# Ledger of designs, part 27: VHH binders against q9y6x5

Target 1, 379 residues: q9y6x5
Amino acid sequence: LPPKLLLVSFDGFRADYLKNYEFPHLQNFIKEGVLVEHVKNVFITKTFPNHYSIVTGLYEESHGIVANSMYDAVTKKHFSDSNDKDPFWWNEAVPIWVTNQLQENRSSAAAMWPGTDVPIHDTISSYFMNYNSSVSFEERLNNITMWLNNSNPPVTFATLYWEEPDASGHKYGPEDKENMSRVLKKIDDLIGDLVQRLKMLGLWENLNVIITSDHGMTQCSQDRLINLDSCIDHSYYTLIDLSPVAAILPKINRTEVYNKLKNCSPHMNVYLKEDIPNRFYYQHNDRIQPIILVADEGWTIVLNESSQKLGDHGYDNSLPSMHPFLAAHGPAFHKGYKHSTINIVDIYPMMCHILGLKPHPNNGTFGHTKCLLVDQWCI

## First folded at step 19 (VHH)

Design hc18
Fold by ESMFold2, look of step 20:
Structure hc18 (fold): chain B 379 residues (1-379), chain A 118 residues (1-118)
Amino acid sequence: as target 1 above (379 residues)
Amino acid sequence: EVQLVESGGGVVQPGRSLRLSCAASGFTVSSNWMSWVRQAPGKGLEWIGDIYYGGSRFYNPSLKSLVTISRDDSTNTLYLQMNSLRAEDTAIYYCAKGKQYEIAFDIWGKGTLVTVSS
C-alpha cells in the first residue's frame, strides 16, 4: 500500500523565525529531510482559508472559505471561527482526507485541522477530534499516533493542528524577542516530542511527515490605527469582517460608500470587487463582498476603539512577514535538501502524489515540488 | 559525570499511594526524554512510561490507571506517582535517561525498592 503521511500545522509560524531563534529539534528534523524556506500563501492570509488551501490545492475564491468571517446574502448564513460547522461553507471543494478515505482499504485521522470535524460532502474524517483549544498537544499526539498504529482499515493520511505560535504572536507581537523565544522553545520541544514518539512506535523510518504553517505574523502598534468610523457612518454598510482586510456590504449606493472610503487613509487600499488585483485570485466567489479594504502591513482597521493585539496577519500575501515555511521528512523526501519557495497550493498535488491519489482539479503545480521528492527528476 | 539517583521506596500497604523521585545531575532532565522501568522479583524489566522534551507522557497500557510521571525543571527531578498499589507492584523501580534522537537508554539509576505488603 502507499506510504503514510502525517501533516502537521503550527499556526502562525513565520518563516524567518527559523533564522532568528534556536530550534534544535526542528533543525535536526530538517537536516534529515527537506526545507522550503518560504511558502507563498493565499490571500487573505488568514487561518481558515489557508488551512483549506493546503488540503484542497485551491485559491480561496475556488474553495469558498474566503475569510475567517463570511456572510452569504442568498441563504442569510453566517460563518465564523466559532460557528463553522455548516457543511454549506465547505462543500465547494473536496479536501484530501475525504478523497483518501473513500479509496479502498484506507482511513483518515485528524486532530483538529480546520474542517475535519465537518461532514464535507457527507463525509467526515474516519477518526477525528472535535475542535477544542483546551486539549493539550500531548492528547492530540496520543490520539494521532494511536490511530496511525491501530486502525483497520489503516490510517494512511493523518493531520494535527496546534494553535501556537499564532496566539502568542498576536499577544506579544513577533518583535518581542524575550516572550517569543520562550514560546518558540516550547514549540521546538513539542516537535521533539512528536519525533521521539514516532521513533518509539517504530513509525519514524516509514512515515512521511510534513511540518508547516498557514501564515506568519507582523508587528502592530497603537500608532498605526485606521479609524473607520471617522470616514463613514455605520448605518451605510454591514461589516462582515474588520481587520486587516475589511469586508463591506453597502446598504446604500455602492459608489457612494466607495467614495466615502477611498480617501479614508493613505495606509489602506479600497477595492471594488471587480478591481481587486488579479494576483490575489480573490474575486470570483459570491462570499467576497462588493468592497474590501486592505490595510498596509502593520496597520489595524478599528471602529473608534483601541486594539490590544500587538501582532496580526491577513495582509497582502506578497509580504514576507505573511509567509510560513515547510519542512518534511520521510521515505518520499530527500535528505538535507533546501528549496527557496513554493506556493501553498502546491502542497496538495505533492501530497496526492505521495499517497497515490488522483488530485481533484486544483491551482497547484506539481513541478514546483518535484525536487523535494526522491522518486522524481528535478527538472 | 551523568548520574541518576532514585529515592522514596519502602514498604507500603495495598491500596495506598507512593511517589518516587529521581534526582539528575550532569544533564538537564527537560532537554532529554526520561523513563521509569521496574523489575519484580523473578521477572524481567517492565516499562512503566516516558516523559519527553515538551512534557508529553506515554505509559504502559497495563499501568496507565496506576501511575503518573512528572518532572520539576527547577530541581532537575523526575517523579513517579503510583496510586492504588497492589502486591504485584512490588519491584525495584529505576529511572533512565534516553539518548537524544535515539530509542536507547544510556544511563540508569541504581533503583529503589518498593514493597507492597500488609
Scores: ipSAE 0.575, ipTM 0.861, lowest interface PAE 1.9, mean pLDDT 93
Fold by OpenDDE, look of step 19:
Structure hc18 (fold): chain B 379 residues (1-379), chain A 118 residues (1-118)
Amino acid sequence: as target 1 above (379 residues)
Amino acid sequence: EVQLVESGGGVVQPGRSLRLSCAASGFTVSSNWMSWVRQAPGKGLEWIGDIYYGGSRFYNPSLKSLVTISRDDSTNTLYLQMNSLRAEDTAIYYCAKGKQYEIAFDIWGKGTLVTVSS
């Protein structure tokens, strides 16, 4: 039987939540599997880009999902969470569920994972749910487990996505111990639901399961705001994305716009596109706007309106607060092994290995995950 | 000290609805896998449905449209709502606590009898 893999994402699960809160179900999962304590995600540290990096192994400049909000100057198209169904945005890369279906006579399944309800390279997941945030975890879990158990051709790759603790992190801030404890308990219980359901269906022993996230969350404050209107007139540019990484499309001379913004705040770095630091791997794509503003950790870029978010993400991907974790269990993984750090793009070649797929060219390094796998040598 | 006590059973006419209660003592319902099971006269145990830790519910497909499982954390009580009852729904209904990550129950109620008759 072909190996099976379920990839689960809890949006915005910051890595150090594992140290600061109790997760009895997740800890049990980890005890019987592996843990990567920190996953260095891709810049910018936003939902759509990082989820696509997980399933493509590519930096954002390469897979083309460079933000949650994008603009293409040639086609004049816009991308947003409410407008993400155009294959134009996704076709610069091949996600693993497409590879899974095209390389082998296998099926893929998806519950709300970004991009899974879009035909990419004229291929859509064999089983999928249209994204709807109102759909319960129960329903998503039920569909995923049903497809894993009863599909023909068999589902060998499945994704499950949940919006928490991200939404709550935004609302309460990650440092709100009272509210976040409640939220994270619910998440842990949902992990319990997942494990219990898999066991009840007899899937647990033969299914590889990865539980991870796309990014963390940092504490924001009304006292840490960067008001762009104080630095530049709104008529001089179009805002494509706002905070904490603003994408600026100048309506006047780029240099003039840059000069107006470069000293706007000591807590914000302003980059011309060609001057974006190489470490971000965020330059070589036309969808990246001519000027990028990067706020310091915990600072929020605003216009005249104040931000209501007490937590946010999207910051420098070297910040620990932006890092998620990865836990895994199944026949492909060791038991009781902990690893310090990997890059988020490393997940793709690992998943391809587990599934016996030939990976597309990617930025991941398979060697970084060898110690997690029972069939590999670990030095 | 650790126990489950079912209530709400009785004689009902076909087509009626009934809600059963299962009061737990000695453990927390919301922290455990809970199940409803029934046994009709002369038949074996039949699984009705489950509610897991996070509240996810799963039902016997043959009964799904007719039953709803819920719980109240404040009263530590499990519920089974049954609608459109039929004669074949006559049974002793049990609530049970599942073992964590095992396909077994460790605590059972004594059951409550539901009789559906004209």
Scores: ipSAE 0.916, ipTM 0.966, lowest interface PAE 0.4, mean pLDDT 96

Design hc38
Fold by OpenDDE, look of step 19:
Structure hc38 (fold): chain B 379 residues (1-379), chain A 118 residues (1-118)
Amino acid sequence: as target 1 above (379 residues)
Amino acid sequence: EVQLVESGGGVVQPGRSLRLSCAASGFTVSDNWMSWVRQAPGKGLEWIGDIYYGGSRFYNPSLKSLVTISRDDSTNTLYLQMNSLRAEDTAIYYCAKGKDYEIAFDIWGKGTLVTVSS
């Protein structure tokens, strides 16, 4: 039987939540599997970019999903969470579910994972749900497990996505212990639901399961705001993305716009596109705007409007608060092994290995995950 | 101290609805996966449905359209709503507490009899 893999994402699950809150179900999952304590995600640390990096092994400049909000100057197209179904945005890379179907004539399944309801390279997941945030975890879990159990050709790769604890993190802030405890308990319980359901269906022993997230969450405050309107007139630029990484499209001379913004706040770095730090791997794509503003951790870029978010993400990907975790269980993984850190792009070559797929060119390093796998030598 | 007590059973006419209750003591319903099962006369146990830790519910496909499982955390009570009852639904209905991560139950109620007859 071909190996099977279920990739699960709980959006915005900050790595250190595991240290600061109790997760009896997840800990049980980890006890019988492996844990990577910190996953260094890609810059910018947003939902669409990082989820696509997980399934492509590419930096954002390479796979082309460079933000949750994008603009293409040539086609005049816009990308957003409410407008994400144009294959134009996704076709700069090949996600693993497409590879899975095209290389091995296998089936893939998806429940709400970003990009899975879009035909990419004229291929869409064999089974998928159109994204709808109102759909319960129960329904998503039911569909995924049904497809894993009863499909022909068999589903060998599946994705499951859930919007928490991200939404709550934004609302309450990650430092709200009372509310976040409640939210995280619910997440842990849902993990319990997943595990128990898989066991009840007889899938658990033969299924590889990865539970991870795309990014963390940092505490924001009304006292830490950067108002762009105080630095530059709105008529001088178009805002493509706002906070904590603003994408600026100048309507006047770029240099003039840059000069107006460069000293706007001591808590914000302003970069011309060509001067974006190499470590971000966020330069070589036309979808990256001419000027990028990067707020310091916990600072929010605003216009003449109040921010309602008490938590946010998208900051420097070297910040621990932006890092998610990875846990895994199944025949491909060791039991009771913990690893310190990997890069989020490393997940792709690992998944390809598990599934017996030839990976597309990617930025991941298979060597970083060898210690997690029973069939590999740990260096 | 640890127990489940079913209630709400009785004699009902075909086509009617009935809600069964299962009161738990000694443990928290919302922290466990719970199950409803039934046993008709002369037949074996039949699984009706489950409600898991996070509230996810799974039903016997043959009964899905006719049953709804719910719970009240404040009263630590499990419920089974049954609609459009038929004669073949006559059975002793049991609630049970699942054993975590196993296909087994730790605790059973004594059951409540539901008789569907004209």
Scores: ipSAE 0.890, ipTM 0.956, lowest interface PAE 0.4, mean pLDDT 96
Fold by ESMFold2, look of step 20:
Structure hc38 (fold): chain B 379 residues (1-379), chain A 118 residues (1-118)
Amino acid sequence: as target 1 above (379 residues)
Amino acid sequence: EVQLVESGGGVVQPGRSLRLSCAASGFTVSDNWMSWVRQAPGKGLEWIGDIYYGGSRFYNPSLKSLVTISRDDSTNTLYLQMNSLRAEDTAIYYCAKGKDYEIAFDIWGKGTLVTVSS
């Protein structure tokens, strides 16, 4: 009888794909539920930070996952896509699956959402899959639905992560209509699989389902490169992260490094940490390096003269190309309602409300999502 | 015209394998969720498994290790591979087209008989 929630992410699903491509299955899902047309994500607009912001309601400076590549000066630890399992990195926040499964008669389940295979605060999801990108959507869906249907204590919060359309967006770029049409059609079919399976198991009417994403994708070009090696000798700094937000740890006086970089390209902003714009909420964590370089939309920071990517993300979170969408269906949500925008940090307090959980302190505003919910007065 | 035609049935010895085909006309198999169902003599219908829009497959747990469902989009054909056949697998085998987002079938084939005899 407790309320149940499935949170699904299709990585790199840009909001305007919904208008520019056909999604019969997703549109049927939206028709019977709610749509938020744009979700304003957090800076930097990268995968690990934004997935953790969804489940904590926190800006990156507050939850500590500030990039896909990080360095902690005190412990001398490094974080990357291939080195992400140390709980040290994740322990500055409490994700919703931890809070959920500490409730009486509740469990949490996870199919590869970032962080769910890490014991955060000595707690790992009650049922989970170790991350492995070779595991099919079919297997992830089978595991999640079986856990939702068969667990004692019952699974009341579950997550499901899929790597597309992000992987293909990087490879082809969002402007490659032919290839992206094939990729997005496949994703829509997988959404159809999800909905049909939930109905077949008798879960559909009493399960709340959120389908969302972490960020969008912008077009890149070999004509839009910023070559760092042309501006500064690499012996003057340690490179913690490269593009489109470079994280620079000076080896010499910080002001000298800044001065060598500040005029490197008119298509890149160079910030001392204390000068990072307040609107980014990206300053108050030791993992944010003393200098960051922020490329303009569609520009790529490189150490050589080429790049393999035709699409990228990580840019300024005010850019519409960086924004995903959110769709939801279930007993907590209205039917056939469209909403223009929310902040990605607003998803967490909404999910806590749906699950009857007391949210940890967070940066979200519950009032921003009230119009999506049947039990709230929409002003 | 909308039709499902099963084929590949017949008499087969225990322990052998058999692949059934289901040719669809009047609709595209991959635009729909599809199912295999069987009926043994004197028994009710037994669900074998489904294949969904994106190719996700789900099986009756009692049969999961013995069967595989696949489809070929270029020939608009659904398949059922059955391995290690037993006498209890003797049945009429049907393919069926599911109704979108419902727990129901709207089109059935006429079935193909499989007899497993020593």
Scores: ipSAE 0.639, ipTM 0.880, lowest interface PAE 1.6, mean pLDDT 93

Design uj6
Fold by ESMFold2, fold request of step 21:
Structure uj6 (fold): chain B 379 residues (1-379), chain A 121 residues (1-121)
Amino acid sequence: as target 1 above (379 residues)
Amino acid sequence: EVQLVESGGGVVQPGRSLRLSCAASGFTFSRYAMHWVRQAPGKGLEWIGNIYEDDETYYNPSLKSLVTISRDDSTNTLYLQMNSLRAEDTAIYYCARHIWGEARTSAFDYWGKGTLVTVSS
C-alpha cells in the first residue's frame, strides 16, 4: 500500500482557540494522534505566503509569494486574490503536489489550497478544483475522497482548504466570544464530518491526515489606527500593500520617504529593506519593496479612513496570536503525543518523509518533527 | 464618505455595444485598483476584471475578448466597455473598490448599487 497523505487547512485558526473553546471532534482526532500546540509561521503572517511555505518548506523571500498583494516593477505585473493565476508568481519554488505526481504511479489532488489551480512549472495538480468560495466544504471533501478512492495512478497526496475561521475572525474579531464560539463549533462539526466520511469510505485506517492552519488572528479597534496620509503625501510613493505590513515603493528619494515615515507612529516600525530584522527572513527577493511598515499587534494602517475589520493578521511572526496549530493522525504518527512547537517550514520535509519523496532544498528541519513519527527516534 | 455610482445600463438588443460608467467620490480614486463584477438573475457574483492605478488590467478569462476596462483619473470615473452583447450578459453590473492584502475573503470594501443591463430582442 503506498503511503497517502491528506493535508487540511482551516484558514486563520489561532492556536489558543484549542484551549479557549470546545472541540469534541478535533479533541478526539488529537487524542488518537499528535498535536503541535503552536506552529511558528513565516513573516508576513498572511494567507498566500504561509500556505505556500507549508508546501515548499521555504521562507517567503525564497519561494517568492511574499504577500497577498505584490507588484513586479520590471514586468509591471500585479498579484492579488482576484488575479493570482499567473505562474510567474509561483514559479520560484516547487510545491509538494508537483513533486509527488511526477513520481512513478502517483497522483495529487487538490480542493482549493492556494496555488493548486495554477500550472506551476507547467504542472497542475492531477485532480483539482478551480478556486470558488461558494463551493461548500462537503463538496470539497466529496471530491477529495472520490479522488483518493478512485484514481489511477492512485492519489497519494491531497489537499483541502477552507476559509474559516479566518473570514469570521476578520468580521467579528477573535475576542467576540459569542460569534467565534458559533463559528468554531461549525468548524468542529466539519472536522467530525471529515473523519466520519473517511471512516465510511474505508480510508481512515491507512491515510495520514494533517489538520493545520496558516496563521492566527488578533483583535483590532477604531482606537488603534495609523493614518499614513497624516505623515506623508500619497504622491511620494506607490502603495503595494497596506496593513498590517505596508509595502512602500518610493516615487522620490527612498531616504526622504523613510524620513517622513520614521516618526509617524510609535506603534509602527519603519524599515529600509536592508534593515529588516534578520529573524524575519524577509529581505532577499525583488518582490519585497524598498520600505516596509510593520504595525504593532492590533494596530491598523489606514489611508485617512476608518477600518472595516475587527480582526486581522500579518503581524510579526513571533506573536503568539499569529500562530496556528498542527494536529495529525494516521499510520505514520504516534497516538496521544503532544509537542510544544515546530516551525511552519518544518511541515514540508516531514510530509516528504511520510510520502517517500526527496525534498527540494528548503528551510525546514526534519529533526524538529521526528518526535511525531513512529518510524523515528525522538532526541 | 466613499461613494460609487454606476450608470449606463438599460435594455439593449443582442449584438450591440454598451459602455458603463462608475463615478467615484470621497476618496483618492487615482491610488486604488478598481473592479467590475456582475450578477446575472439567479446566479452568484461573477468577477469581470480590474484595472490598477497604472492602467494595468486583468480579466476573467471567460470574458476577456468581450470587455475592456478603462479609467479616467481626472474625472474619477471607471468604465466598462462591452461588445457584441448576448442574452447571457443580462445582469446587474457593479463597480467595487480594491482592498490591498486580502486573500480568500471579500476583496472589496465598497460597492456601487449597480446598474441593470438587459439584453433582449
Scores: ipSAE 0.823, ipTM 0.925, lowest interface PAE 0.7, mean pLDDT 94
Fold by ESMFold2, fold request of step 21:
Structure uj6 (fold): chain B 379 residues (1-379), chain A 121 residues (1-121)
Amino acid sequence: as target 1 above (379 residues)
Amino acid sequence: EVQLVESGGGVVQPGRSLRLSCAASGFTFSRYAMHWVRQAPGKGLEWIGNIYEDDETYYNPSLKSLVTISRDDSTNTLYLQMNSLRAEDTAIYYCARHIWGEARTSAFDYWGKGTLVTVSS
C-alpha cells in the first residue's frame, strides 16, 4: 500500500558516459522511465559530501559533510574514509532514511550508502550493511531485495551504493576508451541484473527506482601538477585535504600563508574563506578551513611527489565533467520523458514527495522535478 | 622514494604480547597519518587503526581493547602494540601511508611488504 523507493548510486558516473559508451540495459531503463541528462552537484564534487546532499537536500555548508577529509580544531576530531562513523560529523542534518523509518509502519534499508552505518541522531537505518568494499553487487542487491520483500514494518526506502566507475575512472582516466569501455560494460550488466532481479521478485511494477551518481570524472596528467611544497614551507600550515581542493589550516599568520600561496600557480585559485565565491554555497560551516586552494580542471595538487591518478573529481561544480546523470522508473514517474538538468539537492524533496514525507528545511526546489512525476502539473 | 619497512613479527604463544615497528623513509613522516592493516590466511584485508600527526588514534571496534598505535616522529617510526594474542591474530601485518580526501576507493598510497605474525603453541 505505501509507495516504495530504491535509490541507487554508481559512484563517479559522468553524465556524458551515456553518450560516449554503449549501455543497452541502462538505455532500456531510461526508455521506460525518465532521464535527467545533467545533474548539477554540489561543491566540492567529492563522494561523501554529494551522497549526503542527495539524501538531505542540503548544500555541504548546511549538512556539515564538507569533504572526504575533515578536521575539527575544537574537539580535535578527524574524519576520513577509515574513521567516518562518529555521529558528530553527520548530525548537522537528518537524512531521508531516518525521517522515513520514524514514520508509523515504515522501515529503511541500506546497502553501503555513505552514512547508513552511522547512528545519526541516535538512529541507524533499520536494515543495513557495514561498509565493506569486498561485498559484491549481487550480495548487496540480494540483501536489499530480501528486505524490500520480507520486512515488518515494511521497508519503504532503500539505498544501494556501488564503487564503480569511480575507482576505475581514477585509475585509467575517463579518456581511456579501452579500459573504460570494459568497466562501463560491467556496470551496464549490473543494471541489467538489477532490473531482472526486481522483475523476478515481483517488485518491478510497484517499486520506484532512481539510478544516479554523485559526480563525474576529468582527465589528469603528470604534465598538470601543482607542487605545493615549492610555494610554501610545510611547517606554516596543517594540511586537512589536498586535491583538487586543498584545505589549509594556518600555523602562522593567516594573511602571510595566503600571500605565500596566492601566486603559487596560475592553474589554482586561492581563497580566504570569506572570499569563496557565493555560487559554491561553501562558506558558512566551521569545518571549512580558513584557506582553500581550488585547482583548475585536470590539475592535481601534490606535495613534491608525482601523482598516480589519471582521473579525478572534486573540481568546480559548474564543470560539465563533474556532473552525473539521473534516471528513474516506477509508478511515480512518466515513461519516455527526458529532462535537461536539475540540481542534486532537488532529488531530496522529490523523494520526500514520492514517499509522502514532510521534507526537513533544505536547499532543493520541488518545482524543478515536477515534470518527472505523473501526479504533478508540469508547466 | 617512499619506503615503509615492517619488523618485529615472528612466532608467539597465545596470550602473549608483541610490538611491531614500521620504519618510514623518503617523505616527511611527521606530516602524515599512518595506518596498520592485516591479512589473515584466506581472508581479506582488515583495517586495525590509524594515528594522525597530532597523535589522535582511531581503531577498528573489534580490536580496540587489544591494540595500541603510537608513533615516534624523531625516528620516523610507527608502532603497533598487540596484547593477549589469539590464534586468529595470525596474519601478515602492513603499515600504510594515509592519502587525503579519498573515499570508497583507497585510503592508502604506499604500503610496506608486511611482517608475518604467527600465534601458535
Scores: ipSAE 0.818, ipTM 0.924, lowest interface PAE 0.8, mean pLDDT 94
Fold by ESMFold2, fold request of step 25:
Structure uj6 (fold): chain B 379 residues (1-379), chain A 121 residues (1-121)
Amino acid sequence: as target 1 above (379 residues)
Amino acid sequence: EVQLVESGGGVVQPGRSLRLSCAASGFTFSRYAMHWVRQAPGKGLEWIGNIYEDDETYYNPSLKSLVTISRDDSTNTLYLQMNSLRAEDTAIYYCARHIWGEARTSAFDYWGKGTLVTVSS
């Protein structure tokens, strides 16, 4: 009987929500399993890059999904949420569901995790849902549990993605206690439903479950705007991505564009590609543009317009506000253990270990997660 | 300030063609990708496609053979050409402005009020 793993993401679940709000169902899940209080994610701290880092163990520069908005100057291809299906973008890495289902007598299932509806290396998840935000959590869970229980070859790796609390975090901001309490209570109820459904279907005893997220959320304000159009004429560059990490493709001399931008705001760092700090691991990919602008926490880069967002993410990955958590339960995991921090890229080699898969080359360190696992010595 | 106004809707017979327009104002149209989205009666939103500032287009695969999106930056106008119209193409058609860098959230910051297309014999 091969080991089974369900990987669940609640998008934009900031690590300190756990201590600032009540989660009776999630806390019970943690009590009977493990918690990693902070997961240090990858820069930029955006949705597609970090979800792909979880399932590949790679930094963004290495897996090629370097932002939610990308442009390739050679092929003239664009990437966005509405146009994310071209394998060209995803093929610089091999995600765990591809590796898993290529094993003898194994298949993979997916309910809307970024990339699972794309044929990566001509391989798409064995069972999947095309992305559709109107599909309820209950329907996603029903499909996943049906596939886990009723598939041949058996589904041994499954993913489930949910858009909250990210959507509400953008709308209200993480400091809106009234609205965020309501949103987070609903998410805790969904976690309760998840656990109860797995128990009722006989899956709970022998299924490993990871509940995690891709990033956090920080408070924004109309008082913290950086108006890019005040600093540089829009005809001097092509804008590939805007906020909080802008991606700038110069139309004129790159140094001139840099010089016009470097004093635009004391709340924004401007980097030539070769000068991007090494700690970001965000330099060695052609999809990273010649100039990037990195706003300070809580600042928004705009084009002479107001911003509709009260919360955002994408900032420096050293910021605690950008960090999610990880909780896990199942036969592979200890009970009642809390761990301080891991890197998000460490999740991939841990998952490969649980599933008995040989990991592809990656940036994760298996030793960072040994203390979570019952079959490992915690030293 | 930002305004998007669709026009060109109406009643049209099956098998005919129709061109919708979207007049944009209050922003630098030429720097934004633009989208067409539709909503059939009693149904959810369906993305039709988009066009980037460099005229690169992307389409919903189920509609690709039936539609063409174009833009005229000199008049700040977005177009949707629909061919071989079917009864199931009856919907309110919206133009929408693209947001950079969003994923799995509201992908558009401004919408038009829509124009109704009714395909009826």
Scores: ipSAE 0.794, ipTM 0.915, lowest interface PAE 0.8, mean pLDDT 94

